# VH-VL binders against q9umr5, part 380

Target 1, 268 residues: q9umr5
Amino acid sequence: SYKPVIVVHGLFDSSYSFRHLLEYINETHPGTVVTVLDLFDGRESLRPLWEQVQGFREAVVPIMAKAPQGVHLICYSQGGLVCRALLSVMDDHNVDSFISLSSPQMGQYGDTDYLKWLFPTSMRSNLYRICYSPWGQEFSICNYWHDPHHDDLYLNASSFLALINGERDHPNATVWRKNFLRVGHLVLIGGPDDGVITPWQSSFFGFYDANETVLEMEEQLVYLRDSFGLKTLLARGAIVRCPMAGISHTAWHSNRTLYETCIEPWLS
Below, E stands for the ipSAE of ESMFold2; O stands for the ipSAE of OpenDDE; V2 stands for 0.75 times the mean of E and O plus 0.25 times the DockQ between their complexes.

## First folded at step 18 (VH-VL)

Design pn112 (framework fv_nofazinlimab)
Fold by ESMFold2-Fast, scan of step 18:
Structure pn112 (fold): chain C 268 residues (1-268), chain A 122 residues (1-122), chain B 112 residues (1-112)
Amino acid sequence: as target 1 above (268 residues)
Amino acid sequence: QVQLVQSGAEVKKPGSSVKVSCKASGGTFSDYAISWVRQAPGQGLEYLGYIIPIFGTARYNEKFKGRVTITADKSTSTAYMELSSLRSEDTAVYYCARGSYDSTGYYPFDYWGQGTMVTVSS
Amino acid sequence: DVVMTQSPLSLPVTLGQPASISCRSSQSLVYSDGNTYLYWFQQRPGQSPRRLIYKVSNRDSGVPDRFSGSGSGTDFTLKISRVEAEDVGVYYCMQGTKWPFTFGQGTKLEIK
């Protein structure tokens, strides 16, 4: 029997987006119990990420309790950050594969067609003004907005991402690291044609420096210091990197080739 | 120079809803928080919620959960506060206010509307 | 919620004398960025509130120098060095460190 799969959606999204993913899982792993969490849908996805983490935590506890052999997480876009925090705050999670579908793991900095559709002005250079304030931090997108030209403001004001990445100290950091390290596999998926996640390498823990040059995961201070366990996971052979070109942001959960290449192998 | 101009006074029956507008002129509208605060006669200030127009959604004080809706229309630089299921206790002056931002941080409430008196009576 | 407690609630003052208003928070107002998001507002009769002080001690442009703010952590003070007739009104402290943002009850300053 296959381990249950829990799916967490992204920004301005809902469970409906995953109908193709569910079909693929049913074809390759028949009998798998898949739960798509239908919390914080649409505009409610803009709620603070710590509030979303609490709500999703309440939903996953009974699912994990019924699966003593473990569960898998598939977490899309912003949902990948929710799952990062879940793995850190739950001292008893039994997650085997954490599959991160094009999630901005080091943050977001960029104007995209997806964001411009919802916010019809350039956001890139000006969002830092409101995001790095208590008012802005009550919105999920500001929780992972990472302006490389105002990195000191990001480090000091980010109430979520800077803390979960260990970029700013937190009293619970040691416990969060131990909890996160219990994950069996960290499967990172993303690609250059995403068009939303900027830089796309953020899905693989790469990010801009102050000159907007992308530095990959192994060059990041959070990796080098092993702040939340990336270096330890890589040394264990527990990090899987699966980049794929030709896939737009809204297609990661509905592309069969992507599923067969990057997701299917990690669903035991 | 930023000015916030609110809609006129309203008298409403219990159980109805009211929608107050706050039109901004001068300066930037979309990238600042627009806050709504109320004050019952002889009472203190109470924070209802705020919207950052570029995000298109608002944060509400839990006390008003399910009754208050704050929206913004960028094309007219106008913010709205709608309060439903009105009770006599909702009789108050409702204010909109906008903050400002500089290199040292965010500063709320540097510009205020003139206030809108909402009276709930039979 | 962070509770903001002002004292006194009624403050009768003789013209030209100093006045002092206390504001105490139930939790520290120091945000992660090291800033303390404590504000003071003045509301004259029949008018909208006006921000006097931001981040504990910074006076807004146009606010007379007789107004000063001080404090740290959970204990804050607004001081008027010599009260003028135009200072009549209600004074509110507010915290912007933790949602929901909350106001003190207000202190009514009136001339004896």
Scores: ipSAE 0.760, ipTM 0.885, lowest interface PAE 1.1, mean pLDDT 90

Design pn113 (framework fv_nofazinlimab)
Fold by ESMFold2-Fast, scan of step 18:
Structure pn113 (fold): chain C 268 residues (1-268), chain A 122 residues (1-122), chain B 112 residues (1-112)
Amino acid sequence: as target 1 above (268 residues)
Amino acid sequence: QVQLVQSGAEVKKPGSSVKVSCKASGGTFSDYAISWVRQAPGQGLEYLGYIIPIFGTARYNEKFKGRVTITADKSTSTAYMELSSLRSEDTAVYYCARGSYDSTGYEAFDYWGQGTMVTVSS
Amino acid sequence: DVVMTQSPLSLPVTLGQPASISCRSSQSLVYSDGNTYLYWFQQRPGQSPRRLIYKVSNRDSGVPDRFSGSGSGTDFTLKISRVEAEDVGVYYCMQGTKWPFTFGQGTKLEIK
């Protein structure tokens, strides 16, 4: 039989968005138990990411306990960051494949067509003012806002992303790294036509330098220092990169070709 | 010139709800956060919650057990605080207060509204 | 929640004399960015509160220099070097470092 699949949605999202994904899984892996978590839906997705991690943790524990052979995670957009933290804080997770669907793993900096009122072009250079404060850090979007022109503020004020990426020291860093390294496969999916995740290479642990030139994962300090295990996972052959052009942000979970190419091979 | 103007005093029955408005003038509404604070007669200040209008949602103090809803209408530069299931101990002056962002970061409570007296009486 | 404790709660002062109000937090108010989000507010009778001090020691524009804030970590002080009649009111400290944000219980300054 197939390992259960747990799905974690993104910003302003809900379980309804995954109906096509569920159809694809049922067609290729019939009998798979798929649980789409109905937590922090819609506007509640703006709750602080650590609060979301706690809630999702409580929901996934019984599912993992019932599946001694392991589970798979499919985590979309912001949900990919929730899953990153889950894998770090859980001393006993049994996740085989962690499939990250267009998630801003190194952060977000830029406007979007789908979230213009949150990321208007005029606001991207000014969001650092509110985001890097205790007030801003009570909202999920600010938890992974990564202004490359104020990297010092990001490193010092980010209550979430800078910590889980090992960009700022944390007492639990060694334990979080050990826990994360238990994952069987880290499957990274994203592409240039996403239109929301900026830079799109953030889904592959690439990001802007101070001149807004994208540096890929292997050039990042967190990779070079192996802060949470990326270098170790890559050396182990556990990182899968699956970029695909022509897919907009809201279509990653509903494109059959994407599913067959990037997701299906990692569902056992 | 920055000013926060709140709606007028209200007298409510226990179990009802009240919605207080706070209209901002003198700046771009989306450039600041709006906090709500209350003060019972002869008592201190109590923080209810705040909204950052560009995010479209608010943070609430858990002490209010889901009774508080804070919203913002960017088109009218108005923030609202709605408190439901009113009890006599909710009798208080309710204040809105602004926080603004400058080159040094976010600074809270630079301007306050005049206050709205809400009396809950049977 | 972070508990903010003010002392004294009642402060009678002679005009022209100095006044000092203490504020203590149950946890350090130093945020990860090195800033301390400690505020002082003044509320005159019948008026809305107004911000006097932000980030421990920064005076708001229009606040007389006889008002000063100091402190670090968990211990903070608001000082008035020479009390004037217009200073009568209640003074509140507040922390904005950790959610939920909390106020001290207030100190009533009155003229003897």
Scores: ipSAE 0.796, ipTM 0.903, lowest interface PAE 1.0, mean pLDDT 90

Design pn114 (framework fv_nofazinlimab; at its last look DockQ between E and O 0.72; V2 from the best seeds 0.83)
Fold by OpenDDE, look of step 21:
Structure pn114 (fold): chain C 268 residues (1-268), chain A 122 residues (1-122), chain B 112 residues (1-112)
Amino acid sequence: as target 1 above (268 residues)
Amino acid sequence: QVQLVQSGAEVKKPGSSVKVSCKASGGTFSDYAISWVRQAPGQGLEYLGYIIPIFGTARYNEKFKGRVTITADKSTSTAYMELSSLRSEDTAVYYCARGSYDSTGYEGMDVWGQGTMVTVSS
Amino acid sequence: DVVMTQSPLSLPVTLGQPASISCRSSQSLVYSDGNTYLYWFQQRPGQSPRRLIYKVSNRDSGVPDRFSGSGSGTDFTLKISRVEAEDVGVYYCMQGTKWPFTFGQGTKLEIK
């Protein structure tokens, strides 16, 4: 039998968005138990990510307990960060494939049309002021806002991304790394036509330097220092990169070709 | 320069709802945290919650168990605080407050509204 | 929740004499960025609260230098070097480090 699949949604999203993905899984892997977690939907997705991690943890623990053979995680957009953190704090997770579906794994610094209402161009450059404060860090968006021009503030004030990345020292860094390394495969999915994740390479742990030049995963300090296990995962062949062009952010979970190419191979 | 002007006093019956407004002037609105604090007669200050308008949602003190709803209208630079299922204990002056930006970041609650007295009585 | 405890709750002071208010938090107020988001507010009779101090020791514009804030971790103090008549009111400490943000009980400063 196929391992159960757990799906975690993204920002301003809900379980309803994954109806096509469920159809694809059911068609190609009949009998698969798919659970789309209906937590922190809509505006509730703006709650602090650590709060979300705790909520989702409570939901996945029973599922994992019933599946000693392991489970697969499909985590979309912001959900990908939630899942990564989840795998970092759980010392007993049994995740075989962690599929990060167009997630800002290395953070967000964008003002795309999709988020323009939230991050107008005039405000993107100044969002660090509110986001890197106690007031801002109570919102998920700020938890992974990564301003390349204010790296010091990011490193010191980010209460989520900087921690799970191991970019800031904390007492749990070693344990979190160990826990995360329990994953069988890390499947990174994203693409240049996403239109929301900025830069889109963030889905592959690439990100801006101080000059807003995109550096790839292997050039990132988190990789070079193996702060949370990326270098180790890559070395053992556990990282899969699946870039795909022509897919908008809201279509990653609803594209059949993408599913067959990037998701299905890892659901066995 | 920045000012917060709140709506007038309210008298409400138990079980009803009240909605207080807080209009900001003298600066931008969307990327500031608008906080709501109340003070019962002769008592201290209590933090209800706050909203950052660009995010479109608020952070609430769970003590109020979902009775508080904080919203913001960016077009009018106005924040709102609605308290439902009013009780006599909700009788208080309700304040809105906002912070400001400095060279190092955001600092909260340096500007306060004049307060809105809400009286809940049968 | 972080509990903020002020002492004393009532503070009668002679004009021209110094005053000191203590604020203790149940948890450290040091934030991840190394700052301590401890605030002091003054509320004169019949007025809205006014922020006097932010981040433990920084005075807001217009706040007389006779007001000073100090402390670290969980223990904080507001001092008034020479109390004036206009200083009558209630003073509150507040922590803005951990949600929900919380106030002390308030200290009522009166002139003897």
Scores: ipSAE 0.925, ipTM 0.965, lowest interface PAE 0.5, mean pLDDT 95
Fold by ESMFold2-Fast, scan of step 18:
Structure pn114 (fold): chain C 268 residues (1-268), chain A 122 residues (1-122), chain B 112 residues (1-112)
Amino acid sequence: as target 1 above (268 residues)
Amino acid sequence: QVQLVQSGAEVKKPGSSVKVSCKASGGTFSDYAISWVRQAPGQGLEYLGYIIPIFGTARYNEKFKGRVTITADKSTSTAYMELSSLRSEDTAVYYCARGSYDSTGYEGMDVWGQGTMVTVSS
Amino acid sequence: DVVMTQSPLSLPVTLGQPASISCRSSQSLVYSDGNTYLYWFQQRPGQSPRRLIYKVSNRDSGVPDRFSGSGSGTDFTLKISRVEAEDVGVYYCMQGTKWPFTFGQGTKLEIK
């Protein structure tokens, strides 16, 4: 039978968002056990990412233990960062496919549709001051805020993303890299019409330089240094890139063509 | 010059709830951390939690887990702190405080409200 | 939680003389950005606390230069070079490096 699938939602989200995804999986892989984790829903998704990682870790352990053949992860938006950390902190994970749905893997720098109505566009240029402080780092969005004009502050103050990307030293970095490399496939999904993830290439480990020019994954120091294993995974043939135009941020989990093209092949 | 003005004193019975307001005037509100601190009579300061209004949610000291709720209304520049299941040991002056931005970044609790005395007695 | 310990808890001082308050933390207050989020607050009788010092040694606007903060890691000091009558009150250190943020017990400065 098919390996179980674990789904991790994103910012201001819950399990309800995945009803179409579950229908697609049931149609193409009938009998698949799909668990959508109902943790850190809605406003609780703003809790520090390390707290979320601990909570999700406790939830996935029994699922993985019952599936000796392995499991698949489908992790949406912010949830993709939670899954990145899960794969690093778990010495014994048995994840085959890690499917990252439009997740800001190199961080976020831009007004999001979730915050734009509450703050003018000048938000992106000044959010660094609160985010790169102890007050800001207690909120998930600040854990992956990556201001390319203040990269030194990001590197030094980020309590989450800079550490899991190996952009700042950490005592556990070697173990985290070893654990992450146990993954079978890293499937990266995203696209230019997302409207929330900024730059959208962050979903593929690309990101802005100081002039807001996007540099792709292979030009990033984290890739070149192989800080957590991206270069090794790419050489192994384990990284899949699946960009798709025409999909807005809240539609990645409910687009049939996207599912058939980018997700379905990695669930067998 | 920004000022924080808090609601008036309250006398409550054990088991009830209290909701204290903190209104900001004369400055920006949404992109600052608004902290709540209390002080029992003759005692020291204790940090309850804080909210950054733009994020719409708060961080709470685990000591008050399940009893404290901090909210903010950006349209009125007002933060609220609600404490439920009141006990006699919750008798204290409750303060709100807003941080500041300087050349080095964000710093907490620059501007303080006048305090709100909450008395819990049978 | 980070425990903040102040000494002395009671500080009688003669007008015009210097005063010194110690604050020690149970672990280093150096944040990953190299900054130390150690604060000093003054509370005069019947008033709200007032921030005097942030990041160990930076004086807030309007705070007299007779107040100075110093220290590193786990050991911090607030000094008043010449105590004036208006300085009477309770002084608190606070760490803002690790959540939950915590205060020292307070030091009551009184005129002899």
Scores: ipSAE 0.826, ipTM 0.921, lowest interface PAE 0.8, mean pLDDT 92
Fold by ESMFold2, look of step 21:
Structure pn114 (fold): chain C 268 residues (1-268), chain A 122 residues (1-122), chain B 112 residues (1-112)
Amino acid sequence: as target 1 above (268 residues)
Amino acid sequence: QVQLVQSGAEVKKPGSSVKVSCKASGGTFSDYAISWVRQAPGQGLEYLGYIIPIFGTARYNEKFKGRVTITADKSTSTAYMELSSLRSEDTAVYYCARGSYDSTGYEGMDVWGQGTMVTVSS
Amino acid sequence: DVVMTQSPLSLPVTLGQPASISCRSSQSLVYSDGNTYLYWFQQRPGQSPRRLIYKVSNRDSGVPDRFSGSGSGTDFTLKISRVEAEDVGVYYCMQGTKWPFTFGQGTKLEIK
């Protein structure tokens, strides 16, 4: 029988958004137990990411315990960061496939729909001022905001992303790396027409340098230093990259071709 | 200079709700933290929560257990605080406050509203 | 929650003399960025609070230089070098490092 699948949603989202994904899984993997976690819905998705990680951890533990042969994670957008943190903090996770569906794994440096409405064109260039403060860090978008022009502020003030990326020393870094490395496969999905994740290569652990030139995963310090295990996973053959053009941010979980190409092979 | 102007005093019955407004004039609103703080008669200051209007959601002090709702209307540069299921111990002056930016970043609660007295009787 | 404890709670002072107010936190206020988000507010009788000091020792614009802040970690002090009549009021410390942000209980400064 197929391993259970756990689905974790993204920013301003809820479990209902995954209805089509559930249908695809039912058609190709009949009998698969799929749990779409109904936590931190809508505006609750803006709560601090560590609060979300704790809540999702509590929900995932009994599911994993009932499936000693393993589970799969499908984690969308902001949810991919929640899931990566789960894999780091759980000493006893049994995740085979971690499927990261257009997630800002190296951070976000771009306007979102909720930022476009009222602000001068330089709002992304100024958001660091409130995000890298205790007031801003109480909101999830600021937990993974990554301003390449103020990287020192990011490294010091980020309460989430800089820690799970191993970009700032902390007492749990070695244990978190060990835990993350127990994953069977890391499946990275995203594409140039996403329209929200900026740069879209963040879904593949790419990101801007100080000149806004995108450096690929293998050019990132966190990869080169193997800070949380990316180099080890790649050398082990455990990283799958599945880019796909023509898909907007809200359509990743409702595109059948994307499912068949990038998700289906990893749900055994 | 930025000024925060709050709605007028209110007298309420236990179990009802109150909604206090805080209008920002002479400055920007949406990318600041707009905080709500209260002060019971003869007592100190207590932080209720804050909103950063560009995110459209607020952080709440858990002491109030879902009785507080903080919102913002960007088109009118107005923040609101609603306190429900009022009790006599909710009698207080309610303040809004906005932070400021300087060369070191964001600093909280530089500009304060005049306060709104809410009295809960019986 | 971080508990902020002020002393004294009542501070009678002779006009022209110095005053000193202590504030202690239940845990370190040093944030990950190296800053210490400790604030001092003044509330004159019948008025809204006014921020005097931010990040331990930085005086806000328009605050007289007779006010100064100091301290580190968990122990902080507000000093007034020469108290004037307009300094009457209640002084609060506040921490902005860990949500929920919290105030000390206040120190009432009075002229003898």
Scores: ipSAE 0.797, ipTM 0.904, lowest interface PAE 0.9, mean pLDDT 91
OpenDDE, second read of step 19: ipSAE 0.918; ipTM 0.961
ESMFold2 (binder alone), look of step 21: mean pLDDT 90; pTM 0.932

Design pn115 (framework fv_nofazinlimab)
Fold by ESMFold2-Fast, scan of step 18:
Structure pn115 (fold): chain C 268 residues (1-268), chain A 122 residues (1-122), chain B 112 residues (1-112)
Amino acid sequence: as target 1 above (268 residues)
Amino acid sequence: QVQLVQSGAEVKKPGSSVKVSCKASGGTFSDYAISWVRQAPGQGLEYLGYIIPIFGTARYNEKFKGRVTITADKSTSTAYMELSSLRSEDTAVYYCARGSYDSTGYEPFDYWGQGTMVTVSS
Amino acid sequence: DVVMTQSPLSLPVTLGQPASISCRSSQSLVHSDGNTYLYWFQQRPGQSPRRLIYKVSNRDSGVPDRFSGSGSGTDFTLKISRVEAEDVGVYYCMQGTKWPFTFGQGTKLEIK
């Protein structure tokens, strides 16, 4: 009787990371059909986000078609950006709750312990050089790298995030906005102790200005211009903000209190 | 002074695999795209794929789907290109190359290795 | 894939005279960021390729000013104002606008 739940993982991740989340859902909403998509696992998560969107779209279509009452999406970390694009490119999605679990919705700018695993030297100030090139844009990380000191390069070179956020014009922008606005609820989750998503307020559509001062969602041009529907959703009462302190990046999908507070209420 | 030094020539049988190395010296290794290009005798250049070492994975030309693997070892500043299921038409000189940065942005193929001749014959 | 077509394939030129090589792409090379990712390379016999020109018209450091690149959209040209004996070799254009990145088939420049 509960709507099916589709789970989209994050960078360097797989379905195994969600074993606790599935246990929580089974306890509180027994009988829920939960599908954790096993696409673009591990290092394949570095493939261009538009390629990932196409693959996830193909997997999601039959699930949505079989659920006329609607589905819920739980999208973790980078997976939240995949889900943002899915909601925009699909003319026929029937998503009720889109639960964005610590996802860099306005982009990433920071050297985190997670990225340091890939390289020992901080590259925060220099990643723009490779990321905002055709070579860099073939990697998912560069698709949402948002250097606030080179915002002009981000706006022009980002092949994914700047387009999906309506920060740069695109022929499909009007259709993408119409499609995104069909979502029932946009549930935003994140917190200051994440340690990976930088700034953490990116999970709530906040981001750095040129002085690295965080401006919240309502101060962003994207919101003020209503580029893809955030202002409309907020006015409709469809945006839920659920910040929680004390949760590290890899713990969002395995914390019971977080689940009960921020996720469980939206799984009707 | 950036230099790329590749491993020596190889002679392989059809159906086998070859792994060519490209060791970088001077400059930084991890934050550049390391490209692999081949050239059959008397033929033009063909792009196999590239790796950006800090990301730890590569982009491949679909023409070589399932046969080419590009890796990098940041601790030794060495990139590798492995080509499997070798055929006679894989006989070529294989080059590694690295880009550079200037005021215009990232520019590929500023530095080239010396090339590695791979001959596939029975 | 973007197809890069060079002409002529063979270019015999008299020493001291100008030479011109054409490169055409099957679709526009203007990237959404406003840049045109077209490159020219020289390969002397028995040597690795060397980049001469990046982004249509920018000459690499150490490349003689007798080499120049020009063009826009789908039509590009590499010119050598006064051919020297050391210019003998094969010249390749390359596009970096769309993955997979592709090369022209090459133009062999030789002294007649």
Scores: ipSAE 0.756, ipTM 0.885, lowest interface PAE 1.1, mean pLDDT 91

Design pn116 (framework fv_nofazinlimab)
Fold by ESMFold2-Fast, scan of step 18:
Structure pn116 (fold): chain C 268 residues (1-268), chain A 122 residues (1-122), chain B 112 residues (1-112)
Amino acid sequence: as target 1 above (268 residues)
Amino acid sequence: QVQLVQSGAEVKKPGSSVKVSCKASGGTFSDYAISWVRQAPGQGLEYLGYIIPIFGTARYNEKFKGRVTITADKSTSTAYMELSSLRSEDTAVYYCARGSYDSTGYEPFDYWGQGTMVTVSS
Amino acid sequence: DVVMTQSPLSLPVTLGQPASISCRSSQSLVFSDGNTYLYWFQQRPGQSPRRLIYKVSNRDSGVPDRFSGSGSGTDFTLKISRVEAEDVGVYYCMQGTKWPFTFGQGTKLEIK
C-alpha cells in the first residue's frame, strides 16, 4: 500500500550503506518495495554525472512504470544531484517525495578533515584549475565543484551543476523546469556537523558568496529568478527543510532519530 | 625542474599483465594529473587514460576498459599503469606525461617520461 | 569519438623553406568555456614527444618563434616559417575537448 522507494547512493558508496535505512522503512512502513540502485558503486561514482544520470534513468523507468500511484526517491550526498537531474530529464516521472540527504545542491567548496585526501587544504584554492577543464569535467566531483572565487569559470565550465541549476542557459531548460516542478515534495536534509558537505547549507540551496559568507536559498539568483522552480515549489508549500545537528556525513542513512524526524513523514 | 622516470623494458607472454611505473621528481605530486599514452612501433599515439592523484582515481579510454588500471602512490610520487590480458597488438612504448595548472587553467603533457617498451610475444 | 585527421602524412621540405601541417576534427573543439583544446606535439627520432603548442596558438617556453599555431572550430594549422635540420620528426595534433581525447595520425617531416 505504500509507494515504492528508490534509493540513490553517494560518492564512493554502495547499496550496503543503506541496510539500516531499509530496516527503518520496514519497521514503520512494512511492505514497502525499496530498491537500492547498484549502479556506479565505489570508484564508478566518480564517473561524469550525466553518464550516471543516464544509467540511473534506465534503472528507474521500469520501477516507475509499475507504480501508477507514484514513487519516492531517497538520494544521498552526490546522489541528490543525480536525482535532481533525473527529475528534470524525465518527462513522465511521477515522484511524490524527493528526499535529499545531505547533498551539495549548490555545489561543494571545502577541504574537510574527513575528505582531506580528496580536498587537501593546499588544493582547495587551486582545484578550480583542473576542475574547470575537459579533464576535470570527466569526474563527478568536478561536476559540482563550485569555487566562489572563480564563479565565472564555474558558470562557463561546469558541464552539470551550473546547467541543472539554471545558472547557465541550456536549450532544454524550460522542459527541465516543467519536469522538475512535477515533484510532490522536495525534502532537504542536512546539518552543521556533517563534516564533508561544505558549506553544509549547500544541502538547503545556500552557498558562499565571493567573500565566503553563506547566503541562504532565498538570496540566491537561481531562487530569485526561479530558474528551475525552487521559488514556485516554496510558494506551493512543497519544500521541506529538516536540519539536524550532531550527524556526520556517513550517518544520515543510519540514524534512527533522523529517519523518524525527517524521512518517515514523507513515505506515504 | 620536473622529471618523470619510468621503469625498464619488459617482455611478456600473451594473457599475462604488465605494470609500468612513472616516478615524478620536482614539483608537488598532488598538484598535477598524469596521463598514459602508448605508441606501437612506427605508429601513432593512443590515449589510455589519466589519473588525478588527489581524487585517487582514473579515467580510462573505453577501448581498454576492464584491462587497464592506473594508480598513484603519493608517498613515493609514483604513478602506475597496469595492462592485463596482454595481446601481441599491445606491443608498444608506453609513456607517462604530466599535466599542470597555469593561471588560465589545466594544460596536459608539459613533461613526458622517457617511455617503457613492452613487448608481447610467446 | 572525435576523429583527428592530419594532412599531409609525409612532408618532405627543403631547409630554410616554410612548412605547413593541417589538422581537421570531426566535431568542433570549442569547449563550453570558449576555449579550444587543440595541442601540437613534436617527436624527434628516438625521443619522447614534446608539447609545442597548447590551446591552438600558445607557444610553449623554449619553442622557437618560427613555430606557430592557428585555426578555429574544426580546422587547425601548424606552421614552421623556416625549416631547420633539428625540426625533423613526427608532428601530432591532439584534441582535449571531448573524452576520449584523440591524436591525429602524425605527419613525418623530412628534409628533401
Scores: ipSAE 0.794, ipTM 0.903, lowest interface PAE 1.0, mean pLDDT 90

